# VH-VL binders against q9m8y4: the designs that were tried, part 16

Target 1, 142 residues: q9m8y4
Amino acid sequence: MATKSTGGTEKTKSIEVKKKLINVLIVDDDPLNRRLHEMIIKTIGGISQTAKNGEEAVILHRDGEASFDLILMDKEMPERDGVSTTKKLREMKVTSMIVGVTSVADQEEERKAFMEAGLNHCLEKPLTKAKIFPLISHLFDA
Key: E = the ipSAE of ESMFold2; O = the ipSAE of OpenDDE; V2 = 0.75 times the mean of E and O plus 0.25 times the DockQ between their complexes.

## First folded at step 8 (VH-VL; framework fv_nivolumab)

Design s62
Fold by ESMFold2-Fast, scan of step 8:
Order: C-alpha cells, then structure tokens, then sequence
Structure s62 (fold): chain C 142 residues (1-142), chain A 126 residues (1-126), chain B 107 residues (1-107)
C-alpha cells in the first residue's frame, strides 16, 4: 500500500504533503463481500484489513493489533451479529467511525436497533463509492 | 467433476427480455460467489455481474446496470440473469463462472474464475 | 477503469518454440492478475492467478511473471494443444477488466 502525496498550497503545490491513509476494518462473514468492499476502499484511497465475523473484530481490538479510522460492519453474521459486535466495541471504548452495511437498511426497526448499538451511519447493500465517500471524506483531513 | 450449464439463450428483438439460467453440479454451490461474463462475436471477454454466496450482495457492469438482474436459488443450485430492455450491443455468448474456493480469513474469494460453463448465445436483432 | 493492453495481437510460432505474451495495465494492479486460455467454440480455462501461481492441472510449461503494470505469460515449449487465444484479467480494482487477447497460431 503506498502513501499518496498531495500538493502543498492550492496554487504552487511546490511542497508535497503526504495525505493521511485511512485504515479500514471490514467485518463481513461473506468473503466475496469482504473482497468487494476492499476494492471500494482502495478506490477511495484507504487501506483495509478484514475480519470474517464479529468475534474476530472484537479480538483484534482486545489484543491491540491495529487501530482503525473506519469500521464497515455487516449486520447479518452468525454467532455475534453486527448489532452485538458494534455494542461490544463501543463498550470496549473503540472510537472508530462505524458504518453499518445491511440488506435491511430500509426496515425501520432493524435500522434503529443497529444505529442504537453505536453506529455512525447505516447503508443499504450494495456498498458503493458514491454511498460511502461523502460520509468518510473528512477522515482524510489530517 | 465441476459442471456449470447455461440455458435460456436465443434470438430476441431489441427492447424485449430474456432470462438465462446456469445449473451447477459437482460442488457446494452455496459456498461460492458466482459471475456472468459475456463475449460478443469475435471480441474479447466482458464481465457483467456478480452475486455473493447467500445472494445479499450484487454488483453490475455499468453497461447493464438498471437493465439486468442477477439472482440465485441455492436450494436448486441455479444462478439466474434476468435481462430487460435488451440492446443490439448485448449480443454475446454468456458464460456463468465460479470464484475460487471460498476462503476463511483475509482476502476471501478473489474475483477471478476457476470454472466456466460452456456458454449460451444471446442474439439481439430486429 | 483499468485498461489492460495485450501484445502482440497475434503470435505465429511452431510447436516446440517458446511463446512470450505481454499484458500491460494502465495503472498498478499489484499482483492481482490472472491468465486464461480459450480455444474456438470453448469456454475460457484458468491458467495462472496472482500473476505467477499455476492453477490446478496446468502443465509446468506455463509460467506467469510480473507485478505492478507489466506482466508476462510464458509457454516454454509449445505443444499442439497450446495454440489458442490468451486473455489477462485484473482483479485489483472495480470494475473487473480483461485484455483484448493474444492469438497464438501455428506458423
């Protein structure tokens, strides 16, 4: 993964400053979904790590393996679902932006329960650059 | 051995609809992501659509977005492509293709194809 | 989208000769590149994935190399069954794209 350089000032750009890379954790029990979300994250300038379920996502934070700017959280997972996982991460004082990704985002009670667990945003599958980028563009700012 | 068999191709007029089926055998269908790839006569390969193993995630090439719908029925080991508002440029042999075996942690399935069906020809002409 | 350019368009060789096929990407695809073989009237067959790993059942005479933007498929000694069209495909970025193909034909 390479760090991008941006121009210094708006006019001259004589001094290149390295833009902050966004570290993203992708949590989804479907390996194809993980790969597709990795490709989207790469397109917008982030770097990603994956977890195949909620338990792995919790363990990553418990063991202090890496810090993340953004967590993409699937709702429907066996064992520990996205709602339970989000709640547990917040109890552990994880302050990352957490964006839920689910096929039931249009169902009010499902969406509400997910948001109340500690999500910053909830998006309907399929995830696209157009859906996610406006929500996270501020994370690229220093 | 692994088999993928497409059906449903034929000659249709512009603006009409056609549904393609892909019957899978010889592997656990519900464990794999599935794709449609097409090839216009005498031309190269063009990726069309993908569906996740449980059907919850779907993506399309811009050329077919809004007109084609990919779906699957894991109980019947069958992949579908519903093609609406067909255009002359949709004329192609349509292949169904399987991702590499589903992986447990890290990268998951990559978006390259270890098995392909024999293809079914769709001709859109007036 | 990432454009893959294959060269040459056609490669005319005799059995026993070495074939070298090029695939160049418009931007880096790391090592996320596959090669396929297609014979007339048949579906494509996976040869190489992750730039250099041979798929199951693929003979040792096929090898892939390269990373970033420059990739090569080599057939060390052509067999009669190797005369076909070869396609590269990237899976580093969205959408998935294929090269236009290189035809390896008998002289």
Amino acid sequence: as target 1 above (142 residues)
Amino acid sequence: QVQLVESGGGVVQPGRSLRLDCKASGFTFSSYGMHWVRQAPGKGLEWVAVISRDGTNKYYADSVKGRFTISRDNSKNTLFLQMNSLRAEDTAVYYCARDLEVRTYGSGTYLYFDYWGQGTLVTVSS
Amino acid sequence: EIVLTQSPATLSLSPGERATLSCRASQSVDSWLAWYQQKPGQAPRLLIYDASNRATGIPARFSGSGSGTDFTLTISSLEPEDFAVYYCQQYDDWPLTFGQGTKVEIK
Scores: ipSAE 0.065, ipTM 0.660, lowest interface PAE 5.4, mean pLDDT 85

Design s63
Fold by ESMFold2-Fast, scan of step 8:
Structure s63 (fold): chain C 142 residues (1-142), chain A 126 residues (1-126), chain B 107 residues (1-107)
Amino acid sequence: as target 1 above (142 residues)
Amino acid sequence: QVQLVESGGGVVQPGRSLRLDCKASGFTFSSYGMHWVRQAPGKGLEWVAVISRDGTNKYYADSVKGRFTISRDNSKNTLFLQMNSLRAEDTAVYYCARDLEVRTYGSGTYLYFDYWGQGTLVTVSS
Amino acid sequence: EIVLTQSPATLSLSPGERATLSCRASQSVDSYLAWYQQKPGQAPRLLIYYASNRATGIPARFSGSGSGTDFTLTISSLEPEDFAVYYCQQYDDWPLTFGQGTKVEIK
């Protein structure tokens, strides 16, 4: 009886192969930067959560409950800066890829200290899809 | 009350430079992201550039990237747009605009404009 | 970039009538859509943000609805001061984009 439905079920469809969604934590004390970075992550097919400072990023990882594929870490934040935050997360055994985002005015020695805190990569502001995607494209592979 | 006042517009020949200023008052300027939006005569609105509250992060529309530079001086409550290599297509009224006031954790700052300046006309002609 | 298409280009109506303005996005913008009013010689004024939230000081006759790709601005009963150009703007994806505008004019 086909009278109750509008022609039955489709028997064949193109199989859509979905990429793994990457889960990104965006840590920046500037809400505009958080929104801009969130939009960039969305354009590359990721999903994101934000933390407004380093302490909130640390709290999210307490007891090992939070897990992210990528953490975007701002360097200049009040109270706990990005260097201190990165060190603490690594001390807590967080193994996420951490990419630092810092101003173009930063000195080479400042960037080195940030990297030595436990960053996988360090990028100059402004963050763009072109800058970040090549570093994290492998994370979309299952 | 919130006020944004643009200045620096005028008539300029193609290939030359011009700087626009936007003076803010009535709010804590250093707590807001700021934007430039333009409107060509008789046409719609086009977003041009944004700058973060501390001046460290900047983004531009493809049409102006490499030619325009946005900057700010929080001690003077002033936003700037340095326009180089001007083209006839850059002729427009340029508006300074403020994004929404900072929201609570997790909600983010939205990239829409709660307050605008009155605009300053830039005419690029020979 | 996300293209916003506003329709109709012009609405010719009389005071007291309902105005319905459409904004369609080339891809989903979720609810990250704002509406602005612009009168000749003036800067745009924010009316609606996050698809349906009325900005401070905006009269109750203005309302926004929709999500995804299809959005509507409704003016329940036009007042003389409402005859203006209206723009939608998305802020879900980069770069920020505006529609080309709908002019609401007196019939």
Scores: ipSAE 0.163, ipTM 0.704, lowest interface PAE 4.9, mean pLDDT 85

Design s7
Fold by ESMFold2-Fast, scan of step 8:
Structure s7 (fold): chain C 142 residues (1-142), chain A 122 residues (1-122), chain B 107 residues (1-107)
Amino acid sequence: as target 1 above (142 residues)
Amino acid sequence: QVQLVESGGGVVQPGRSLRLDCKASGFTFSSYGMHWVRQAPGKGLEWVAVISRDGTNKYYADSVKGRFTISRDNSKNTLFLQMNSLRAEDTAVYYCARDLEVSGDYLYFDYWGQGTLVTVSS
Amino acid sequence: EIVLTQSPATLSLSPGERATLSCRASQSVDSYLAWYQQKPGQAPRLLIYDASNRATGIPARFSGSGSGTDFTLTISSLEPEDFAVYYCQQYDDWPLTFGQGTKVEIK
């Protein structure tokens, strides 16, 4: 008979301070990219929700019900790309930090157009903890 | 019928380069992420690299980072692994493997190729 | 990185017997764990994903259970074709890692 249940009941012995969690929206049409970025966000202490395209990201915000600390925005998506999506979110008064993630971040004209749409930062794929954490570490401050 | 066929393996001296190909058939190749996984003789499995559907996103194991490059050509249904600065410890059977989406979960492998042996010896 | 430890290293059983294989993670992987079967000279075959879901075409005698750090693969009644090496794999964190394998062999 080995049923081992460990409930997290250490409140009477010690006081646990809850850490601040950041809410991240990951927008990318490639489901593998969404999963890879989820793993990176989890590793740095965030929680994430995903949108599989730009239109889904817009729909999440259209009624003002969704709110995120950070939005990771892919540039190349069919129908509504990351530039168009970012511009639309800003028109809708979304104030989240928006970080673009793209394979063309080193192309000045592409990067400029993306930034001008309302990005706070633009990063080159692959996304890594080393690239993203310095830009968002302030969001974890209590 | 899903098929993955690796080629390009062989015997190579330390410090040299080798390119592995993986030819896919029986599915829409451009809709799937792809991986390379290796297995040293008599040992277990080691993940090597992944590439996204469109080829724009790539991740590597620390043991191969800076030496190996994963790439793909969706028009040819082919996955590649360019292996530079080969070491004795890179000796292994190299498998290409398909990433499957099931209910939003990824990074496990529903189909594998038969593997191609790479032997790095002096 | 997350280390997966499989036990026992070798399991010697007869056809018709129940096999129970363990996989323990050095830290929680939630339910992001898969099991593979590999026969000599062949590529691995996916058996179980998300700790307990059987892959397409996998017989009902194979089942997976567990969450967090402790996982089990059970073969309810071994058939001759089930004698093979079994690997667990986590996909909760980078890099992707595999256990060292459990060999199920005939007594």
Scores: ipSAE 0.358, ipTM 0.748, lowest interface PAE 3.1, mean pLDDT 86

Design s8
Fold by ESMFold2-Fast, scan of step 8:
Structure s8 (fold): chain C 142 residues (1-142), chain A 122 residues (1-122), chain B 107 residues (1-107)
Amino acid sequence: as target 1 above (142 residues)
Amino acid sequence: QVQLVESGGGVVQPGRSLRLDCKASGFTFSSYGMHWVRQAPGKGLEWVAVISRDGTNKYYADSVKGRFTISRDNSKNTLFLQMNSLRAEDTAVYYCARDLRYGSDYLYFDYWGQGTLVTVSS
Amino acid sequence: EIVLTQSPATLSLSPGERATLSCRASQSVDSYLAWYQQKPGQAPRLLIYDASNRATGIPARFSGSGSGTDFTLTISSLEPEDFAVYYCQQYDDWPLTFGQGTKVEIK
């Protein structure tokens, strides 16, 4: 029986006290969508930062300074869409969980292209707590 | 030159339905989120519902959730509010309002319609 | 929901006087607060957004200040057209909420 600075019998309680506040980047060119998604993230206990378009999301990650647990990625954006943005972030070695949000999630080829760009999950609009929470609940227990 | 014009208000009995229309002109309607805000006679303002610019995201006040449906037709520059199961406490002037598109993720209203009166009474 | 409490309920003043209107939030709304003016039979008109930014076309006599839970709308010198009801509105959390209004009336 070895003595340690941390007791093994406190494992269950230490898991609870290790709940993590998640940091989320919301990428959407519609300010209302950004605000609604912020409220959903706040409701599930996360904090968020927004990017108005794909280029802003890419700029935030230049030089590896930005770090997020989750990125919510809108598909349809002018200049750089969500597919192109996701691909670029993955090329930049961004390892965040990226969840796509789109009105065409039920369109097989659209969904496939988005997923192949580097998404972890693809959800159909509108985003709701019920849709997102099961995919990310494990991030709070890190 | 921005104009919002509400229509469809009137007198209805409790339990019935009404649809309000808001016709927009003088701006690119499809670029803006839209809201309904109401005001009961002699009372203050109450936010009712919002719809995103493409119509995919919607949110409602608890007092109307499950009874009212907000929708829009961007090809017709028109916002709608379908009001079902109307109650006496829904009596109010209903305003259509535009949220701001540029420079902010904020939900304040730069333009309002003239309002349309809905009276729920026998 | 976030409750906004406006005070006083009624402010009786003469033209040329300064009006100071208060809006207090039940919890912090940062600077996500707007002020509106409403005249009888008319729709509300945006005066101030982001607590202190004057909307386009609004006269310089209107100013907003505050952050967090305590906000003030000031009218430096009342003109006859300024006698109206004023509402604050927060947009930090859902649902969007308004204060109950402050009526600025001629004495």
Scores: ipSAE 0.236, ipTM 0.696, lowest interface PAE 3.4, mean pLDDT 86

Design s9
Fold by ESMFold2-Fast, scan of step 8:
Structure s9 (fold): chain C 142 residues (1-142), chain A 122 residues (1-122), chain B 107 residues (1-107)
Amino acid sequence: as target 1 above (142 residues)
Amino acid sequence: QVQLVESGGGVVQPGRSLRLDCKASGFTFSSYGMHWVRQAPGKGLEWVAVISRDGTNKYYADSVKGRFTISRDNSKNTLFLQMNSLRAEDTAVYYCARVPYGSGDYLYFDYWGQGTLVTVSS
Amino acid sequence: EIVLTQSPATLSLSPGERATLSCRASQSVDSYLAWYQQKPGQAPRLLIYDASNRATGIPARFSGSGSGTDFTLTISSLEPEDFAVYYCQQYDDWPLTFGQGTKVEIK
């Protein structure tokens, strides 16, 4: 085989015309979870911003300044949990796709309450590229 | 003074199981994410697994996924690694290591344990 | 996965000399790169994080530089205790990866 050129594949991928960068808000009180989710979003071609808790996520939207394609919402947060945060964002007319991430996704009542708060999807921890990408791949289309 | 002490290493036959413990002291264990990192004899470092501070979120290296389980007991200041279906390639010194606090959530390792040797041999 | 390549594999120097260690990433890791020192029989010790920030208690002779794909660890004047193996690690992308190490040994 001829000498491999690093970047040949990157050159062809860089001329794709239908992809856009998605803007993602990651809401989680655990800094490790925020970083892990940030890395997952980066691997699928997204740009992320983080909020340390539900109140910070609400404040970001208060002035109408923030707008995201996707919000990743942790359920288990102190003070304002993910259910309460999702309800508040929907009351504020936030129309972003909201995907909940929780350790109790297999609990029917917990899952139902979270979904009814205004989620588009609910995923079980841990979040992985394989779990999230099929749900949001359409957001990358221009 | 931050201290991490691993235990539970030893010699095991392929296909068997072993559990490693890591006891933490000198800091609020429940406030930190934790890692397992291994090093085969005479070789470099390989990340194995990470667990969030409350134990609800876990990630694994592809080489151990489905065989190893990371867990923690914050009431005992102890991190665990349950290793099932062990292979010769799992032979290594296993270190527990801490995720830094207030560093912008970055996944480098600010403190390491002394390590415990796991030898998988037939 | 992001591959980190360290060079040289072995660096033979005398005390008082400057050591320059390289770490190259197969793709950009921005500034999400750390350096560790490991002495025989001991656990690794954090030296540098975020490419250029010195960890608490690390002597001023250690410095890190670089961004993107090319990173350097410099020891301005080697002390006897600095002869060890040095590893770089990226935390920009999943999975976390380490370089293969550079051994700094006495000439």
Scores: ipSAE 0.291, ipTM 0.743, lowest interface PAE 3.5, mean pLDDT 87

## First folded at step 9 (VH-VL; framework fv_nivolumab)

Design t2 (at its last look DockQ between E and O 0.49; V2 from the best seeds 0.50)
Fold by ESMFold2, look of step 9:
Structure t2 (fold): chain C 142 residues (1-142), chain A 123 residues (1-123), chain B 107 residues (1-107)
Amino acid sequence: as target 1 above (142 residues)
Amino acid sequence: QVQLVESGGGVVQPGRSLRLDCKASGFTFSSYGMHWVRQAPGKGLEWVAVISRDGTNKYYADSVKGRFTISRDNSKNTLFLQMNSLRAEDTAVYYCARDRYYGSGSYLYFDYWGQGTLVTVSS
Amino acid sequence: EIVLTQSPATLSLSPGERATLSCRASQSVDSYLAWYQQKPGQAPRLLIYDASNRATGIPARFSGSGSGTDFTLTISSLEPEDFAVYYCQQSDDWPFTFGQGTKVEIK
């Protein structure tokens, strides 16, 4: 907790700004990627949970216990890929922000299909604070 | 038997480039994340870079970011480090290291290391 | 970045004695802490990962403990091959930093 004041023509009382932690689901079939992305999310004040594939992500939402502010969705995964997973989550009325995190090798048509499945944004690996924070900064002030 | 063999070290002038290779054998190279770790003579260890198993996810220490590029060719079981704009501070033994493989998320530890290759940056 | 401070810098002991090495992190690293052994002219060898788990093939005399900011490597009875430099390394956040090392040397 920080004390702030605004500098105008006169001093004002300090206003304490509380930053909200966000709940993030990281969906990627590479456990190293899940850990690396968790570190990025930690640097921006997020708490992360992981899913090893799209089917796990669907099951988490189907049970009704999990709710996430942000979902980081890899495209190519076994069991259920990111496109199919995103479509299914939107059919289930999941309103979380979903950001695709894909390889640079994806063709533009493949990226368009992924976006049309229901992503809010699509980023290329590597995931960095600089790439993602501008897209999700509004989630911290709710 | 797991083996990692670095090559490409040598003496180079500041500002020059050098590429290090690490040839892997005795394990399924494409299933593992890989790292470079360096050690200046008589000094401690410094992590340099990591690359995911498919080569698409890469992260670097700030000291090398923008100058070094980690890459891999899974068809040749080879990890690379392209080192550009070399500085005297880059003088070190460079180790290729395998990320620990584990189904429960025990990653970012270096379970097998090569013998290292010495890079000396001097005029 | 997370700074790891090892103590003591040098530990002078005889074979058969117990060695206790400390590693302190500048902020919590939870349990994301490893220990490595390095002998002169050799690459490091992973001893302990996740603070307390022995790596494959590491003798039971090596044990790790701790969480958060304070970690310990214990060698219950030093063997001649255990005289080396020991490094801790955190994997909580990049860069994945190492401590400066503790040299365990023969008295």
Scores: ipSAE 0.638, ipTM 0.826, lowest interface PAE 1.4, mean pLDDT 88
Fold by OpenDDE, look of step 9:
Structure t2 (fold): chain C 142 residues (1-142), chain A 123 residues (1-123), chain B 107 residues (1-107)
Amino acid sequence: as target 1 above (142 residues)
Amino acid sequence: QVQLVESGGGVVQPGRSLRLDCKASGFTFSSYGMHWVRQAPGKGLEWVAVISRDGTNKYYADSVKGRFTISRDNSKNTLFLQMNSLRAEDTAVYYCARDRYYGSGSYLYFDYWGQGTLVTVSS
Amino acid sequence: EIVLTQSPATLSLSPGERATLSCRASQSVDSYLAWYQQKPGQAPRLLIYDASNRATGIPARFSGSGSGTDFTLTISSLEPEDFAVYYCQQSDDWPFTFGQGTKVEIK
């Protein structure tokens, strides 16, 4: 009586890790900067929405429908600057990774103030895929 | 009225340098990104370079990267293009163009152009 | 780079006729497409932006349509001043690129 060992082919369920598209908010008053950042995000496989100033960014979150994984925040903007906007978003209990984008390397004090407003990271212009990619990778591992 | 006036064009030998100027008037120059676009004689348009309104971001076409430098002086309402190591293929009318700025959009186009300045690179 | 191909190369028409110009992109550019007019010895002039929006001061006879890879510029009734070269341009990715142009000439 030959016991046929039924080798159970464990179907390795290839967990197709649905690469969750990262949702990014770009906050910058310069149309060129907005577009550049949008292109970078697109290249890394994310989707982006743009705001022209901090007030628009706040409004997007107030209406309750917007959830972003990453926010690229410019420091200097009309109506509401990056520092004020970051503080306000944190007060609103926004948990998004907020990355400050600064142009002036020499103003360590200003960078510090921006970080203290509630930034997770601060990057210097020009923003590149190489600078952003490590930050995004951490969002997927979390 | 928006006006852009290019200057600095001329005839130069290969390997030489030339600087182009674009003087802007009729609008707040510091509020707009600026572009250089060139057109070889009898040919189409080729984008060359862009600079952000504050001058902190610059991008170039591969054909000019490492040889050309775009810059601006907002206090003088002037855009510059420093052209080094010039080649015969750089022969063109060079236009400065204003980047489109609309409050509702983030799209970049060229809404105003100068009349252009001719650069001829020949031995 | 994104390549824009315009067709036809030359369009010969009479005043009052309808002109239809095509621009095809090698990949999707969404709606990041503009049309320019250039007359001999002049700088280009913006006609259409965002595929379908007329720039300031552009006559209603000019219209743009399309999305993704296929775009069209239409001149409903040609005026004598409309005989020129027309270029499409994409701003979806760096470098910005232009089509090779379509010449609209008088028959």
Scores: ipSAE 0.375, ipTM 0.796, lowest interface PAE 2.0, mean pLDDT 91
ESMFold2 (binder alone), look of step 9: mean pLDDT 92; pTM 0.935

Design t3 (at its last look DockQ between E and O 0.67; V2 from the best seeds 0.77)
Fold by OpenDDE, look of step 9:
Structure t3 (fold): chain C 142 residues (1-142), chain A 123 residues (1-123), chain B 107 residues (1-107)
Amino acid sequence: as target 1 above (142 residues)
Amino acid sequence: QVQLVESGGGVVQPGRSLRLDCKASGFTFSSYGMHWVRQAPGKGLEWVAVISRDGTNKYYADSVKGRFTISRDNSKNTLFLQMNSLRAEDTAVYYCARDRYYGSGSYLYFDYWGQGTLVTVSS
Amino acid sequence: EIVLTQSPATLSLSPGERATLSCRASQSVDSYLAWYQQKPGQAPRLLIYDASNRATGIPARFSGSGSGTDFTLTISSLEPEDFAVYYCQQYDELPFTFGQGTKVEIK
């Protein structure tokens, strides 16, 4: 009686990790900065939307349709600055990673205040793929 | 009328430094990003650097990174390019160019150019 | 970096003829492409932006078309002042890059 060992070919379901495109909001009053940051996000395989100031960023979230994985937040903007905007977004229970974008490394106090507003990270200009990529990778591993 | 006027070009030896100036007029200088683009004699165009309207954001071509510094003084309507450690390959006409500005966005193409200033790096 | 390849290198035509210039990108640049004209001893002049939009003051005989990787500049009827070098430039990715240029010369 020859016991046919049925070798069950475990079909390794290659979980095609659908590389989830990261959704990024860029908040900056300078059109050039918005465009440059958009270019960087595109190079890392992300999709971006832009806001001209903090008020526009808040409005995008208020309408309930906006869901961003990452928010790049400029510090100095007209109408609503980055600190105020960050606080407001947190009050609205926005859970996105918010990264402050600052120009002056020497203003530690201002940076601290910006972080205390609810930033996850703070990056110094110029933004680069090398600076942003580690943050994005962390979002996918979490 | 929009006008950009470059100055500061000349003949320098390798390893030396040179500063270029670009004086802007006919528009609100502080509202626009600015670029440097260069052209070697008889060659094509090469982008060099960009600076944001407030001067806080800067990007460079790899060929000049670490050697050149773009800056601006909005109070004087002037764009600068500090060039250090100059090489023979840096020989070119240097143009300042205005980034296209539109209220809702910026396009990283160049709508106005200066006449250029010649930089020659030779031993 | 994104490489832009222009063709032909030289285009010899007579006044009144149609000129067709090509610019090919090594990867998609969407519509973030501009065309410039440069005459000898002069600075470049913007002709076309966003692949197909004619810049202010540019004659109607100039037109741009294309998207992604393949772009075309057309001059419907060459005027004597149109004999120059033409460059394409992408602004989809840093660094910004130019094609090597197409020279339009009198036959």
Scores: ipSAE 0.830, ipTM 0.905, lowest interface PAE 0.7, mean pLDDT 93
Fold by ESMFold2, look of step 10:
Structure t3 (fold): chain C 142 residues (1-142), chain A 123 residues (1-123), chain B 107 residues (1-107)
Amino acid sequence: as target 1 above (142 residues)
Amino acid sequence: QVQLVESGGGVVQPGRSLRLDCKASGFTFSSYGMHWVRQAPGKGLEWVAVISRDGTNKYYADSVKGRFTISRDNSKNTLFLQMNSLRAEDTAVYYCARDRYYGSGSYLYFDYWGQGTLVTVSS
Amino acid sequence: EIVLTQSPATLSLSPGERATLSCRASQSVDSYLAWYQQKPGQAPRLLIYDASNRATGIPARFSGSGSGTDFTLTISSLEPEDFAVYYCQQYDELPFTFGQGTKVEIK
C-alpha cells in the first residue's frame, strides 16, 4: 500500500485494491455447458469446481471436504436431477446459495417446483454475467 | 463416416432473412455441441454461434446477437441458423462445425467441418 | 474480446524446409488454443488442440507449442500438401476468436 502527498495541504493517496474470490460448484451433465459456465464464472471472479451430475454434487458435500459460496444447478440431469439434488443438499444442511440454471422451454410449474426444492434464484440459459452478477454481488462483500 | 452438409445459401438483399440447414450423418448428432463459423470471401474465420447437444444453451458472437438464432432438431440430425436483418458484412461462406465432445480433452474447438454454403448480401 | 495476431502474414518456402508460424494472444488464453489448416475452396481441418496435442490422423511433422500469450505451429519438413493457410483459434473466453491466418506458399 502507498500514501503520497504531492504538495499543498490536500493529500493524494493510493489504496490497496482487493479482489474477493468466491468458490463455485457448477453442476451440469453436459461437459460443454460446464466449460462455458466456467468461463462466465471466471470473468466475475469465481473459482469453479464441477460436478457432472447430482450424485457427484451430493458426494462432494457428504465427504465434508468441500464448501461453496455458490452452486449453479442445472435441472435436467440423468440419475439425480437438479430438483432432487437441491432437496438432498438442503436436507444435508448445505447453506450455500443455490442458483438454478434452466431451459427457457421449462413450464412455469416446473420452475416453481425447482424453487421450492430450495433454490435461492432460478435463471434461464444462457448463463451470462448480466444475469448472474446482480443476484450474487453480495458474496463479494465478504 | 462423419458428414456435415450445409444448404440454404444464396443471394439476398439487405434486411432480408435466410435460414441455413446443416444435415449431419455418421455420428450420434444428439451427443455433440455444434457451432456455426463463417468466412467472408478472401478473409479469415469468425465464430458465429454455439448450441449445446440438447439445444437449450446457446451463445452468439456480438456481431450477430439479436439477428441470428441457432437451433437444432435432433430427431432429424439437423442444425439450423436463422439469419434475420441481413447486412452486407454478413456476406460469407457459412460452415457448420462439430465440437469435440466424446472422450478426453477440452471442448470448444472444431474437429469436423461441413463444406460451407455461400450467403451473399448485396445492396 | 481476445485478439490473436498471427505472423508472418505470408511464409514462402520450398518442400523439405521447416516452417515456423506464430500466434500471439492479447491476453493469456492458458493452453486453450487450436490450429487449423485451410486449402483453397476447402473447409478448415483441425491440426492441433490445447496448444500442443496433435489431432487424430495429423502427421507427426506438425507440432504445436506455447502457453499463455505466445504460441507456435511448426512443420518440421514441408510436404507439397502443406502449402495452405493456417489459423489459430482461442477458446479461453467468449467470443471465440481466430487469428487472421498465415499463408504458407511455395517459393
Scores: ipSAE 0.782, ipTM 0.891, lowest interface PAE 0.8, mean pLDDT 89
ESMFold2, look of step 9: ipSAE 0.738; ipTM 0.881
ESMFold2 (binder alone), look of step 9: mean pLDDT 93; pTM 0.951
ESMFold2 (binder alone), look of step 10: mean pLDDT 93; pTM 0.949
OpenDDE, look of step 10: ipSAE 0.826; ipTM 0.902

